# VH-VL binders against q9m4b5: the designs that were tried, part 15

Target 1, 129 residues: q9m4b5
Amino acid sequence: MQQQGSKSGSEMEVTWEDQQNINIFSRLNNRVHDLDDDIKSAKEKCENLEDAGNELILADEEMVRFQIGEVFAHVPRDDVETKIEEMKEATCKSLEKLEQEKESIVTQMAALKKVLYAKFKDSINLEED
Key: E = the ipSAE of ESMFold2; O = the ipSAE of OpenDDE; V2 = 0.75 times the mean of E and O plus 0.25 times the DockQ between their complexes.

## First folded at step 8 (VH-VL; framework fv_tislelizumab)

Design e3 (at its last look DockQ between E and O 0.01; V2 from the best seeds 0.00; counts 0 for: pae E 15.3 > 2, placed apart)
Fold by OpenDDE, look of step 8:
Structure e3 (fold): chain C 129 residues (1-129), chain A 119 residues (1-119), chain B 107 residues (1-107)
Amino acid sequence: as target 1 above (129 residues)
Amino acid sequence: QVQLQESGPGLVKPSETLSLTCTVSGFSISSYYVHWIRQPPGKGLEWIGVIYYSGITKYNPSLKSRVTISKDTSKNQVSLKLSSVTAADTAVYYCAREGYSSGYLFDYWGQGTTVTVSS
Amino acid sequence: DIVMTQSPDSLAVSLGERATINCKSSQSVSNYVAWYQQKPGQPPKLLINWASFRESGVPDRFSGSGYGTDFTLTISSLQAEDVAVYYCQQYTSTPYTFGQGTKLEIK
């Protein structure tokens, strides 16, 4: 957020409320970035679990190799499938929550943008390049 | 220390149901697969079945119609029931743990319990 | 069912000599093979898993090899305490099946 002080027009007095709105916007913007990272990570995990599930479906063996920590163990396929499904469900739910939070924040940011742009016009830039 | 111990009646009459219990200590049956294996006198080993973490069971097709494996988490016990027994079911019955260390199968065994089917 | 066939059924080996037990599966079981030692009045003891991985505490003289359908348990130098029945087992598919056993004795 660069406040470009345009020299030309009436010195728009920045009120305490204005400053708070700018600060809140900044904080929300940072949180969105954090959420983007978390969402990306969650999506990746979800995809990996889905791939793992698909691989298990194709497996002919009833005993499959499964990594537990740093150790490879043989585990019955059916239990692995169950575990993967549980993990998928948990991960996908988490992802949904993260996305909902992001949507909420973005909505708040949009409201703040309207207020801030209404007052500061082109003297403030709230857009990310 | 990991221990498994089989218990139950040593004598069962033909056509009755054999019931055995595997009492486990040193680990949780919620964290390990537990198998049942039997060995007729002077013969080899026969896999009976297994119970998974989830409670899913797999049975030997040769025994499937007569076998039920269940568990009681609160008691840390696994049970085996074999219905309609005959003399062919006379054997030493073992419960065994499926371990994780390097993907080991049956890393710990009970001492076994002898079951004789006789009139 | 996958049939595991051991050979020989019985083996007599002199102390300090090599003992070799073979196991063949009716179909490929990859490396999902375990070897057990059973002494009279005792449950089987796991020796080898994954066809070639020795269990902790098992002497170095025991080794397993093989992949697919042919597997081998080797005792490089037979000791008196090694007298037992040995079983191979596959666990790639249920029902898990064992070989018929090999009785190892001292010559």
Scores: ipSAE 0.000, ipTM 0.582, lowest interface PAE 12.7, mean pLDDT 88
Fold by ESMFold2, look of step 8:
Structure e3 (fold): chain C 129 residues (1-129), chain A 119 residues (1-119), chain B 107 residues (1-107)
Amino acid sequence: as target 1 above (129 residues)
Amino acid sequence: QVQLQESGPGLVKPSETLSLTCTVSGFSISSYYVHWIRQPPGKGLEWIGVIYYSGITKYNPSLKSRVTISKDTSKNQVSLKLSSVTAADTAVYYCAREGYSSGYLFDYWGQGTTVTVSS
Amino acid sequence: DIVMTQSPDSLAVSLGERATINCKSSQSVSNYVAWYQQKPGQPPKLLINWASFRESGVPDRFSGSGYGTDFTLTISSLQAEDVAVYYCQQYTSTPYTFGQGTKLEIK
């Protein structure tokens, strides 16, 4: 009978500081995924609001049918234009905040990758497909 | 470089209107939002509200009936009016810039101006 | 409104020792928590963003942690210049709210 050979080199001593950095990276990575979803949703909402505003201009009617929850109501065109602009401003602000956070997080993740790869080299994979 | 500075009367009588102005340099209020926050003596911080670049405002519900925030882009100024003041409105009033984040995270603050409401 | 509750209200810590300040929210705020330092006669200064990430220029001895409802600010080796009041803030929804503050003193 033959003794079992060497084990894989995937085990490495992880200090408390290393665990904090790995945890931070993991939280940032999860946040990037959530941000990508939120950014996509905000972009779609912005596009839909722009399309609605453009359709309202093209219709050129004084009273229009506008959906409020599950109910359609006839409202003055100027009131709908004002509401659409308010919604666009709120959505654009939200999108700008999300994009800024993503840019900051990507920078922080790049810095953490350098630190973690310098110590763990091939024992860790921080790249996501 | 980036600077916010509050100005206005330091003493206001009860039932009158408190008026403050935040003068900004180093950035444009057409590019960043400026908020108002207050702090009663020896107490914590209370967010008051903000005006966005489109003119839309958002206020703390606790103050909404008495608060008006406005802006003058040509002077790079944001103003606060608080009507019908009482002793409870005595505080240091700050204006603060909203930083790049997913929330109302305040990266630059003015020095603050003390307002006392006294008979 | 989301209530942010800090503990302790004050603490005294010897130079070079570790100081720990806790903040608890009345409902989940994910990691949308900031920490501020405020010295007498000065406005608050932003230290920590997203519960755990130091702002540029903030010394390495400051660290934050937490997710959901329980958050911690830690100063690993207290320096004399760290004497201040510290505030947590949630920014998930309006009105944005702050904790009541924790006064940190040197023993």
Scores: ipSAE 0.000, ipTM 0.529, lowest interface PAE 15.3, mean pLDDT 81
ESMFold2 (binder alone), look of step 8: mean pLDDT 91; pTM 0.927

Design e4 (at its last look DockQ between E and O 0.02; V2 from the best seeds 0.00; counts 0 for: pae E 12.0 > 2, placed apart)
Fold by ESMFold2, look of step 8:
Structure e4 (fold): chain C 129 residues (1-129), chain A 119 residues (1-119), chain B 107 residues (1-107)
Amino acid sequence: as target 1 above (129 residues)
Amino acid sequence: QVQLQESGPGLVKPSETLSLTCTVSGFSISSYYVHWIRQPPGKGLEWIGEIYYSGSTKYNPSLKSRVTISKDTSKNQVSLKLSSVTAADTAVYYCAREGYSSGYLFDYWGQGTTVTVSS
Amino acid sequence: DIVMTQSPDSLAVSLGERATINCKSSQSVSNYVAWYQQKPGQPPKLLINWASFRESGVPDRFSGSGYGTDFTLTISSLQAEDVAVYYCQQYTSTPYTFGQGTKLEIK
């Protein structure tokens, strides 16, 4: 049973929809934390791959050591260049996707904050402890 | 409201380990990233490292072999240990929060604690 | 490591005049740049994030601009309380790095 428009003496009105919005906010907030970790990791991987590509250019060697699974193998330089570029492209695309997801979630959370603070004012705290 | 406070010995002998604690209030270290930054007297700022709310850490490569950052969630504390110190490690040490709304920036800083390496 | 280079190292500006501080990165950092103000005996205070977003509570006379490698912090009308050292910082990747600082004084 849902109670709409009911009031308590010293307590705020909380509808099922309000509780649903609070739960959604909490889940989105948790997702943002995971995204922050993933974005930092992806940014670091992009930087590492750029550094590896720069080292390869500076080395100017015909054969280079490249890790395949648990062992290193000597492979042609241009094959390593191609592999690094493929990994950079995949990582950059993943980073863009993560950043777009974060922006979408932050927008949703801002909308929820506006609605919940407008209704509950000082009676609710959506800021993290 | 949001507060960070560094504490620890102000004087550390060369070759020993400096150990600092950052005690936070107004937020949970399970929900935010905490960083350590230092500033030698009259000089600029150097990022030491960070600890994620998950417990994962990243360190400045220049210090990585000597630094450990850890946390105690029950006390809402983050610790810094820097081994094998020299005079070059004399600095003000800050802990700082990386804020969600600030987009990976240090929105709150502790007051700092001065560490002098001297024998 | 990404090197952040500020200019000038020191700047003297008359009250009410415009102060401009530049910051260059050794490689592109997009808009992942923050600016901090540090007064003597105090920790740094965040002023600007994302190169141009003023933090809450920061006076309107502070503004930031730039993208890629060239960034600027502007104080449109200097006040006595603005005497401080200013730092830029990149946060595209670790290690996060700061500029060497710009000391701002009243002329």
Scores: ipSAE 0.006, ipTM 0.570, lowest interface PAE 12.0, mean pLDDT 82
Fold by OpenDDE, look of step 8:
Structure e4 (fold): chain C 129 residues (1-129), chain A 119 residues (1-119), chain B 107 residues (1-107)
Amino acid sequence: as target 1 above (129 residues)
Amino acid sequence: QVQLQESGPGLVKPSETLSLTCTVSGFSISSYYVHWIRQPPGKGLEWIGEIYYSGSTKYNPSLKSRVTISKDTSKNQVSLKLSSVTAADTAVYYCAREGYSSGYLFDYWGQGTTVTVSS
Amino acid sequence: DIVMTQSPDSLAVSLGERATINCKSSQSVSNYVAWYQQKPGQPPKLLINWASFRESGVPDRFSGSGYGTDFTLTISSLQAEDVAVYYCQQYTSTPYTFGQGTKLEIK
């Protein structure tokens, strides 16, 4: 976000409300960036857990080698399946929430853009490079 | 039409276990998270816990040691058990659906069932 | 746990006038805030999600705003049917927590 100096000598008065809107936009924009990172991470985790679950379904062994922290242990397949499912549900649910939040924020940002550009026109730039 | 309905005994003695059932219609509990929330008389709302698609659960830490939430998919019912009840557990108990379109909020609620803990 | 604190505890507003209810969180909850309306003998009804989005069927006179720790529910023109207790809720982390409620009455 850059405020471009109005080439036209008319100093547009920035109101307190305007400043608040700009601040909110900035906060939302920063949050979107954070969400992008979180979404990427969550997607990867969700996918990995899905894959792990699928592999486990194909396994015929009653006991499977499972990593707990830094230690490998033999664990009943059913226990691992349950754990993977729980982790998957939690992670994928989190992913869905993150995506919904992002959508919500983007919508809010669009509304703020309309208001801010309506007032400031070319004297404000809310677009990311 | 989405509906949730709580049922169970309205009176429980101290130290006993409170047992409630949430009967669901209009949607499958296999496709939605279901939550339990309670409201003591004249007070605010307290989240008790939730049950996932797979049957996994998450509880309020303040109640975790006493709470069990389960479900019966064949009956489309969710159950709440609260052990070692005291007068502080007197409340209206609600089951609620976590809706997708609402951003994982409680979009549909039961009418609630009143539970009184008394000797 | 994240504490949600509403203000005021009770509010009396004349018909047709603006009602404003505030909610503060003990830590940032981004826009993970919902508002509920509860009438006597009824369960809470979801009004606002994501801090500022109206649920389907909710009148336009209801609006939510805020991000981070400060949130506001506004009724632009109070109607008789709006008499209720209103709750804010955060759902950024478990346990999900609610404000203590604000009782809205007609003056």
Scores: ipSAE 0.015, ipTM 0.614, lowest interface PAE 7.9, mean pLDDT 88
ESMFold2 (binder alone), look of step 8: mean pLDDT 91; pTM 0.931

## First folded at step 9 (VH-VL; framework fv_tislelizumab)

Design f1 (at its last look DockQ between E and O 0.14; V2 from the best seeds 0.00; counts 0 for: pae O 9.9 > 2, placed apart)
Fold by ESMFold2, look of step 9:
Structure f1 (fold): chain C 129 residues (1-129), chain A 119 residues (1-119), chain B 107 residues (1-107)
Amino acid sequence: as target 1 above (129 residues)
Amino acid sequence: QVQLQESGPGLVKPSETLSLTCTVSGFSISSYYVHWIRQPPGKGLEWIGVIYYSGSTKYNPSLKSRVTISKDTSKNQVSLKLSSVTAADTAVYYCAREGYPSGYLFDYWGQGTTVTVSS
Amino acid sequence: DIVMTQSPDSLAVSLGERATINCKSSQSVSNYVAWYQQKPGQPPKLLINWASFRESGVPDRFSGSGYGTDFTLTISSLQAEDVAVYYCQQYNSYPYTFGQGTKLEIK
């Protein structure tokens, strides 16, 4: 006997592999929450870059201040527009990767849910909300 | 047989960029997370970061401004770049696998590669 | 960052006797603790995951316990090959952090 059961007690035996699957599910759920935070941050960055691009389009000045590393430089408006668009493309690609990662984790969690609910039914709660 | 092997230059000059490669066999980096960890001589272990299935990364905040982890799925390789190195970056560098499904930390490690930062 | 503090820093135990290493986290880490053994010139080897889950191929004399902030690694009957440095590690939150290590020696 490697480990004691949690909710199933003496009526349904929790095996070493069952405890392993429960631990994995808990870890994957934690990872989804971390990914959600990252996705939220990436979406906010995309929105901020969109807003900056729109404000630049409305500007009448040919030269604008633009941050390069820790310094600011006066740069032609067209060059800043190009830079903002490049940053938007990079951020959108990063967001796509985060969403793909979350989808992979959620798929693994769904498979574990089916196995664990089929065995333990209402003795276990894998839902947060 | 699961194996990880770190490779790269053993001596790096201060202010330069340290570049290491982790070559893996017996599993696909598309299906497993790979982490980088380092250990200064005679000291404890420091987690550097991880690269996810998708290529997204998470880094130790203490190194985040200087570190990049990337992967080449076709070569089954994970790379570490650490810019602007100092003597404090002298360590043995390990790559390690997080097991599948996620949560088995860290079931396989490379042998480590020693990097010395010196004039 | 979550600080993992091991005690003692070093421990000398007679062959066949029990060795106990403690690890305390600065915040709750649930059961997301792993224990590693590291011998000179080698990478760490995973012994225990999820605080108490012994990895396959690890001798039965190794056991782990704890939840929340206080964790223990126990070697029930010390063997010569158990001489090493032992590390606990939390993976509840990024950055993942390790204890400072406990050097285990034969008395």
Scores: ipSAE 0.492, ipTM 0.798, lowest interface PAE 2.1, mean pLDDT 87
Fold by OpenDDE, look of step 9:
Structure f1 (fold): chain C 129 residues (1-129), chain A 119 residues (1-119), chain B 107 residues (1-107)
Amino acid sequence: as target 1 above (129 residues)
Amino acid sequence: QVQLQESGPGLVKPSETLSLTCTVSGFSISSYYVHWIRQPPGKGLEWIGVIYYSGSTKYNPSLKSRVTISKDTSKNQVSLKLSSVTAADTAVYYCAREGYPSGYLFDYWGQGTTVTVSS
Amino acid sequence: DIVMTQSPDSLAVSLGERATINCKSSQSVSNYVAWYQQKPGQPPKLLINWASFRESGVPDRFSGSGYGTDFTLTISSLQAEDVAVYYCQQYNSYPYTFGQGTKLEIK
């Protein structure tokens, strides 16, 4: 978010409402950056669990080696499969929620952009490089 | 009233870990970015890193391998850890808020805490 | 990293006269520039944000200008309480970086 200096000497007056909109935009923008980090992490976890699940599906063994903390145990494949699916579902749902929040925020930001650009035109820049 | 206050040991031995705490009041660290900045004696300012709302962090690449910033929302505190310190890490350490309407600027600072690295 | 270079390193100005401090970035930082005032034994105080917006409580004699790579802090009429070190800072990209500082004194 940027405000461009007026080369023409005409300073546009910023109202309290304008400042509030700018403040809100900034907060939302910051939250988007936070969400990007969380989304990245959640995606990675979801992908890892999916890969693990796929590998397990390809296995024909009835008992599989499973790590619980620092201990390795032989566990029925079906139990491990169920656990992986539960973890995947939980992780992927969390990811979905994060993405939905981001989408909502981006939508709000777009609305604010319309208002702010309508007033300030090229004297304000709300785009990130 | 917005206030930040740094606290920690004023003296740290070389190769040890510097640990500082920023205690804030008048606002929630869940609603603001909190940054760490340091200033060596008689020198300029160096940005160390930031912790976001969610707890995500960004660090200065020059310090990334040695720096950890964390927070405790229940205590409204932000922590800085700097490992493997040397004499070059001697400085006044500040925590600062990324405020609004400034956005990405430091509108409030702590008074700073002096840390000397010496044997 | 983006390098912020201030000029001059030190400046002596008579009371009531104009003081001008310049800051140049190694690459464009748009208007993501702040100016700070620091007095001995105190933390920096934010004066200007977004290159040209004066912070609340800052006297009107302080003004900032610039966009891209060249920025200026101006004190239209120097007062005794304005003796300090001034820093510019960019927050366009991480890591945030500061100028080396300009020491302002009374002539």
Scores: ipSAE 0.005, ipTM 0.598, lowest interface PAE 9.9, mean pLDDT 88
ESMFold2 (binder alone), look of step 9: mean pLDDT 92; pTM 0.947

Design f2 (at its last look DockQ between E and O 0.22; V2 from the best seeds 0.00; counts 0 for: pae O 6.7 > 2, placed apart)
Fold by ESMFold2, look of step 9:
Structure f2 (fold): chain C 129 residues (1-129), chain A 119 residues (1-119), chain B 107 residues (1-107)
Amino acid sequence: as target 1 above (129 residues)
Amino acid sequence: QVQLQESGPGLVKPSETLSLTCTVSGFSISSYYVHWIRQPPGKGLEWIGVIYYSGSTKYNPSLKSRVTISKDTSKNQVSLKLSSVTAADTAVYYCARETYPSGYLFDYWGQGTTVTVSS
Amino acid sequence: DIVMTQSPDSLAVSLGERATINCKSSQSVSNYVAWYQQKPGQPPKLLINWASFRESGVPDRFSGSGYGTDFTLTISSLQAEDVAVYYCQQYNSYPYTFGQGTKLEIK
């Protein structure tokens, strides 16, 4: 991502307010990248918990090995299913809030793009790559 | 008026967990990011981490194995827990605000709370 | 981690004279630098954001400049109330890091 506005000597003069908007846009863009990483991790965890729950159903065994910290213990299947459901609910709730935050930030960035492109036209590039 | 205030026990024994609370007024932690920063006696500032309004966190890698930042939006509070403390964790602990879209960082700080780790 | 190195570590300047504090980052931080003033028993106070943007309520004798790796805080005419420790801070990438501080005194 480009973290700079218009080059010196462009057709439009960059005001202090324009510089502030460019700086805000760049910081919001960095936050979106951080959120994308967090969302990816939360999605992977939620999918892994769903897969683990499905494997317990298919295994059809009363006692299973389950990781507690760094060790495995043999625990009743029903206790593991309850724990997996609790972890999945927490992870999926967190994922929903992360995606809501991202939507808010992207909306703010779009508003800034509109203002900056209207003023600077082709003299500025706020797109990725 | 925007205000942040740190609170918690001023004395913590080695190997125990340090637990602090930042109580904020004048803004909602549902809409702003809150950071923790510390300053050992007579030394400079060290960034600990941030919690975003979504609950997502980022931590200083030097502390990430021992630190947890969390929030309670209904009480407008952000908490810091630091486990397995030693004398090196003695410092003034600050919470501070980051704002979007105004772009101020860090425009408001708490007054700080002194934590001493001593046997 | 990005290391922020301030120079000098301490500075004594005559009342009414110009004070200059430098901050160098170990790699480019663009303009994502803030400057803080800290007086004894108080939290840091934000003076400058984005390397050069003076915060509201900060006297216009304070100015900042720089881009990339070299940054400067300037006090154009030192006043008695400017005696403090000054910190630069980068927020280009995590972890955010601060300079070691510069103690400013009246000569």
Scores: ipSAE 0.052, ipTM 0.673, lowest interface PAE 6.4, mean pLDDT 84
Fold by OpenDDE, look of step 9:
Structure f2 (fold): chain C 129 residues (1-129), chain A 119 residues (1-119), chain B 107 residues (1-107)
Amino acid sequence: as target 1 above (129 residues)
Amino acid sequence: QVQLQESGPGLVKPSETLSLTCTVSGFSISSYYVHWIRQPPGKGLEWIGVIYYSGSTKYNPSLKSRVTISKDTSKNQVSLKLSSVTAADTAVYYCARETYPSGYLFDYWGQGTTVTVSS
Amino acid sequence: DIVMTQSPDSLAVSLGERATINCKSSQSVSNYVAWYQQKPGQPPKLLINWASFRESGVPDRFSGSGYGTDFTLTISSLQAEDVAVYYCQQYNSYPYTFGQGTKLEIK
């Protein structure tokens, strides 16, 4: 957030409430950036699990090679399918939660922008480059 | 009371893996991002990486190939591993908390642990 | 990577006088800048966040300003306990990066 010194003599007095709104906006904005990275990671994991599931569906073998820790084992295909589905569901749900949180934050930020721009006009910049 | 404490070997041989643990108290690592930062003797600060709520990590590209950060929520600990160490990795290593949604970056630091890489 | 450059590297100021430390980023970092104070044998202490917001417990004589690429830490009246190395840091994008530090001493 940039306070542009308006050359025009009417120094708008920043109230305590204004400062709180600015602080909240900054906190929310910073969290959105962090959430973006978390969301990206979750999406990647979800995609990988989906791909794994698809490959397994195409496999005709009853027993498939599966890595458990540092050990490779032959495991029934159906068991692996079940595990992948469980992991996918958990990961995708987590992703959904992160996205919902981001959406909520963005909505809150929009509301704060309206309030702050209404008061400060061009003397404040809440936009990211 | 919020507290972070780094622990690990003070001496590591070249080419070996440095392993450090950050033990936290007064808060849950499930609710905070935890970062690793290091400071070579007489020099500035270098950001190593971070671990997020979901366990996702971000690393400094300069160290990415050698760094692994993980966490154990049951022990409330964050771990740092740095492989293939050299003399350049000699530093004080800090773990630090980033607060959300309070918005304070690195509001609490560990006291740091000195790691010397020497044969 | 975003480079943070502090100026000066070293500063000597008389007690009660104003100390000013500047920090410039190689590209815009908005207001995602923090200032730290570090004393010998201690970890950095957060002073300022979001370029201008003073941390709880930090004396009023400390203030931060700036947006975009130019940032300033000001100590309005230097006290003896303010002798330390000060660092700016950006957290606009990864990797987070720090200035090289400014050593503040009493003149």
Scores: ipSAE 0.018, ipTM 0.610, lowest interface PAE 6.7, mean pLDDT 88
ESMFold2 (binder alone), look of step 9: mean pLDDT 92; pTM 0.942

